# Designs tried in a protein design chat: VH-VL binders against a0flq6r38to208. Part 1

Scores and structures below are computed, not measured.

Target 1, 171 residues: a0flq6r38to208
Amino acid sequence: EARQFEDQHLIFSAPTSAGKSIVAELLSWKVASTGRKVLFVLPYISVAREKLHQIQRCWRRDDISVCGFIGPQASNPNEWLGAVCTIEKAASLTNRALSEDWFEEIGMIVVDEMHMVFDSSRGAHIEHMLSKVLLWNQSALEKVRIIGMSATIPELYRIGKWLDGAKVFEA
Below, numbering starts at 1 at the first letter of every chain, in headers, positions and changes, except where a header shows other numbers; antibody chains are not in Kabat numbers.
F, E and O stand for the ipSAE by ESMFold2-Fast, ESMFold2 and OpenDDE, each averaged over both directions (binder to target, target to binder). V2 = 0.75 x the mean of E and O + 0.25 x the DockQ between their complexes.
Where letters were taken out, [cut] stands.

## First folded at step 1 (VH-VL; framework fv_tafolecimab)

Design t05
Fold by ESMFold2-Fast, scan of step 1:
Structure t05 (fold): chain C 171 residues (1-171), chain A 123 residues (1-123), chain B 106 residues (1-106)
Amino acid sequence: as target 1 above (171 residues)
Amino acid sequence: QLQLQESGPGLVKPSETLSLTCTVSGGSISSGSYYWSWIRQPPGKGLEWIGSIYYSGSTYYNPSLKSRVTISVDTSKNQFSLKLSSVTAADTAVYYCAREGIWSDYLYYFDYWGQGTLVTVSS
Amino acid sequence: EIVLTQSPATLSLSPGERATLSCRASQSVSTYLAWYQQKPGQAPRLLIYDASNRATGIPARFSGSGSGTDFTLTISSLEPEDFAVYYCQQYGSSPTFGGGTKVEIK
């Protein structure tokens, strides 16, 4: 049926992150262009800063506001459509969205290095955050799409199954 | 009515670059969320996807061809083009341009096709 | 990367008969599978996408089914214009096509 694709989560897999981020960036730009919020989740401050400046440059042409959540800063939901976050900051931001009743404004969450869900400490933050998204999607009319960027690993199929049968693209 | 039309030389010499253009009419390349693709079919064989492009210039290429293929777009002319370098007799095929069908997702199936143009690689 | 195997290579039938065409993927493609019809000298025509959804303008006698690795295209009652070559195509990864099944008159 029609609905099967509207709720589909995606995973892009390659030996390196180079190249596979372009599709995620295009998909996220489309979501932001509809007026819904997009979160980018990355594992390290240095990588997140780099991604923040890249997305700000790419989305500048369309006057789409992009903020970083990689330090001691907080932004009002009405001030941005793109958020580039470290893992822990993304978890905090999504918890805040739930408590302040603006989670429905989020259209997409892009998780880089998705395979880190198997890391014991930081993986728990990713798992808990995405589990809340999946729970929200059970009742929401407008769902949040999860896009994962991952290394090519044997457990990739398991991540796909956990994300409601996500579509997997391998380079 | 959306129409796609291939154009370019029907004969290319070995080692040279094959160059084709697809002209889109009845719709804008820059409107909607569509990719525009090249697919080929050697005589008596099946179909092979070459690559796809978005109007912004973002491209995806078949890994087996990526070192030889370049796809570009010209939104002002409503056209997109294929260049395939270092051709051999194995590149002899009917070349099709096509629009990728969309859903709510990034998909690589093809809903509109040009008529195809035969390119023969021969001296 | 993903190989699609179509069977049979040739299917000889008479008008009015039911045609059943198979496509098997070397690994799971979920439901990301399309079917095309191609007549001599013509471009392929999209018949089915997402394994079972009929494309605009395609007659009800064409139906698709399957998921994962095993897919079927069924033509419930062959019309003269249905004798053609049929290709399956996956888009669970970089697009690949099957080798085709030729449906010919007995």
Scores: ipSAE 0.006, ipTM 0.482, lowest interface PAE 15.4, mean pLDDT 82

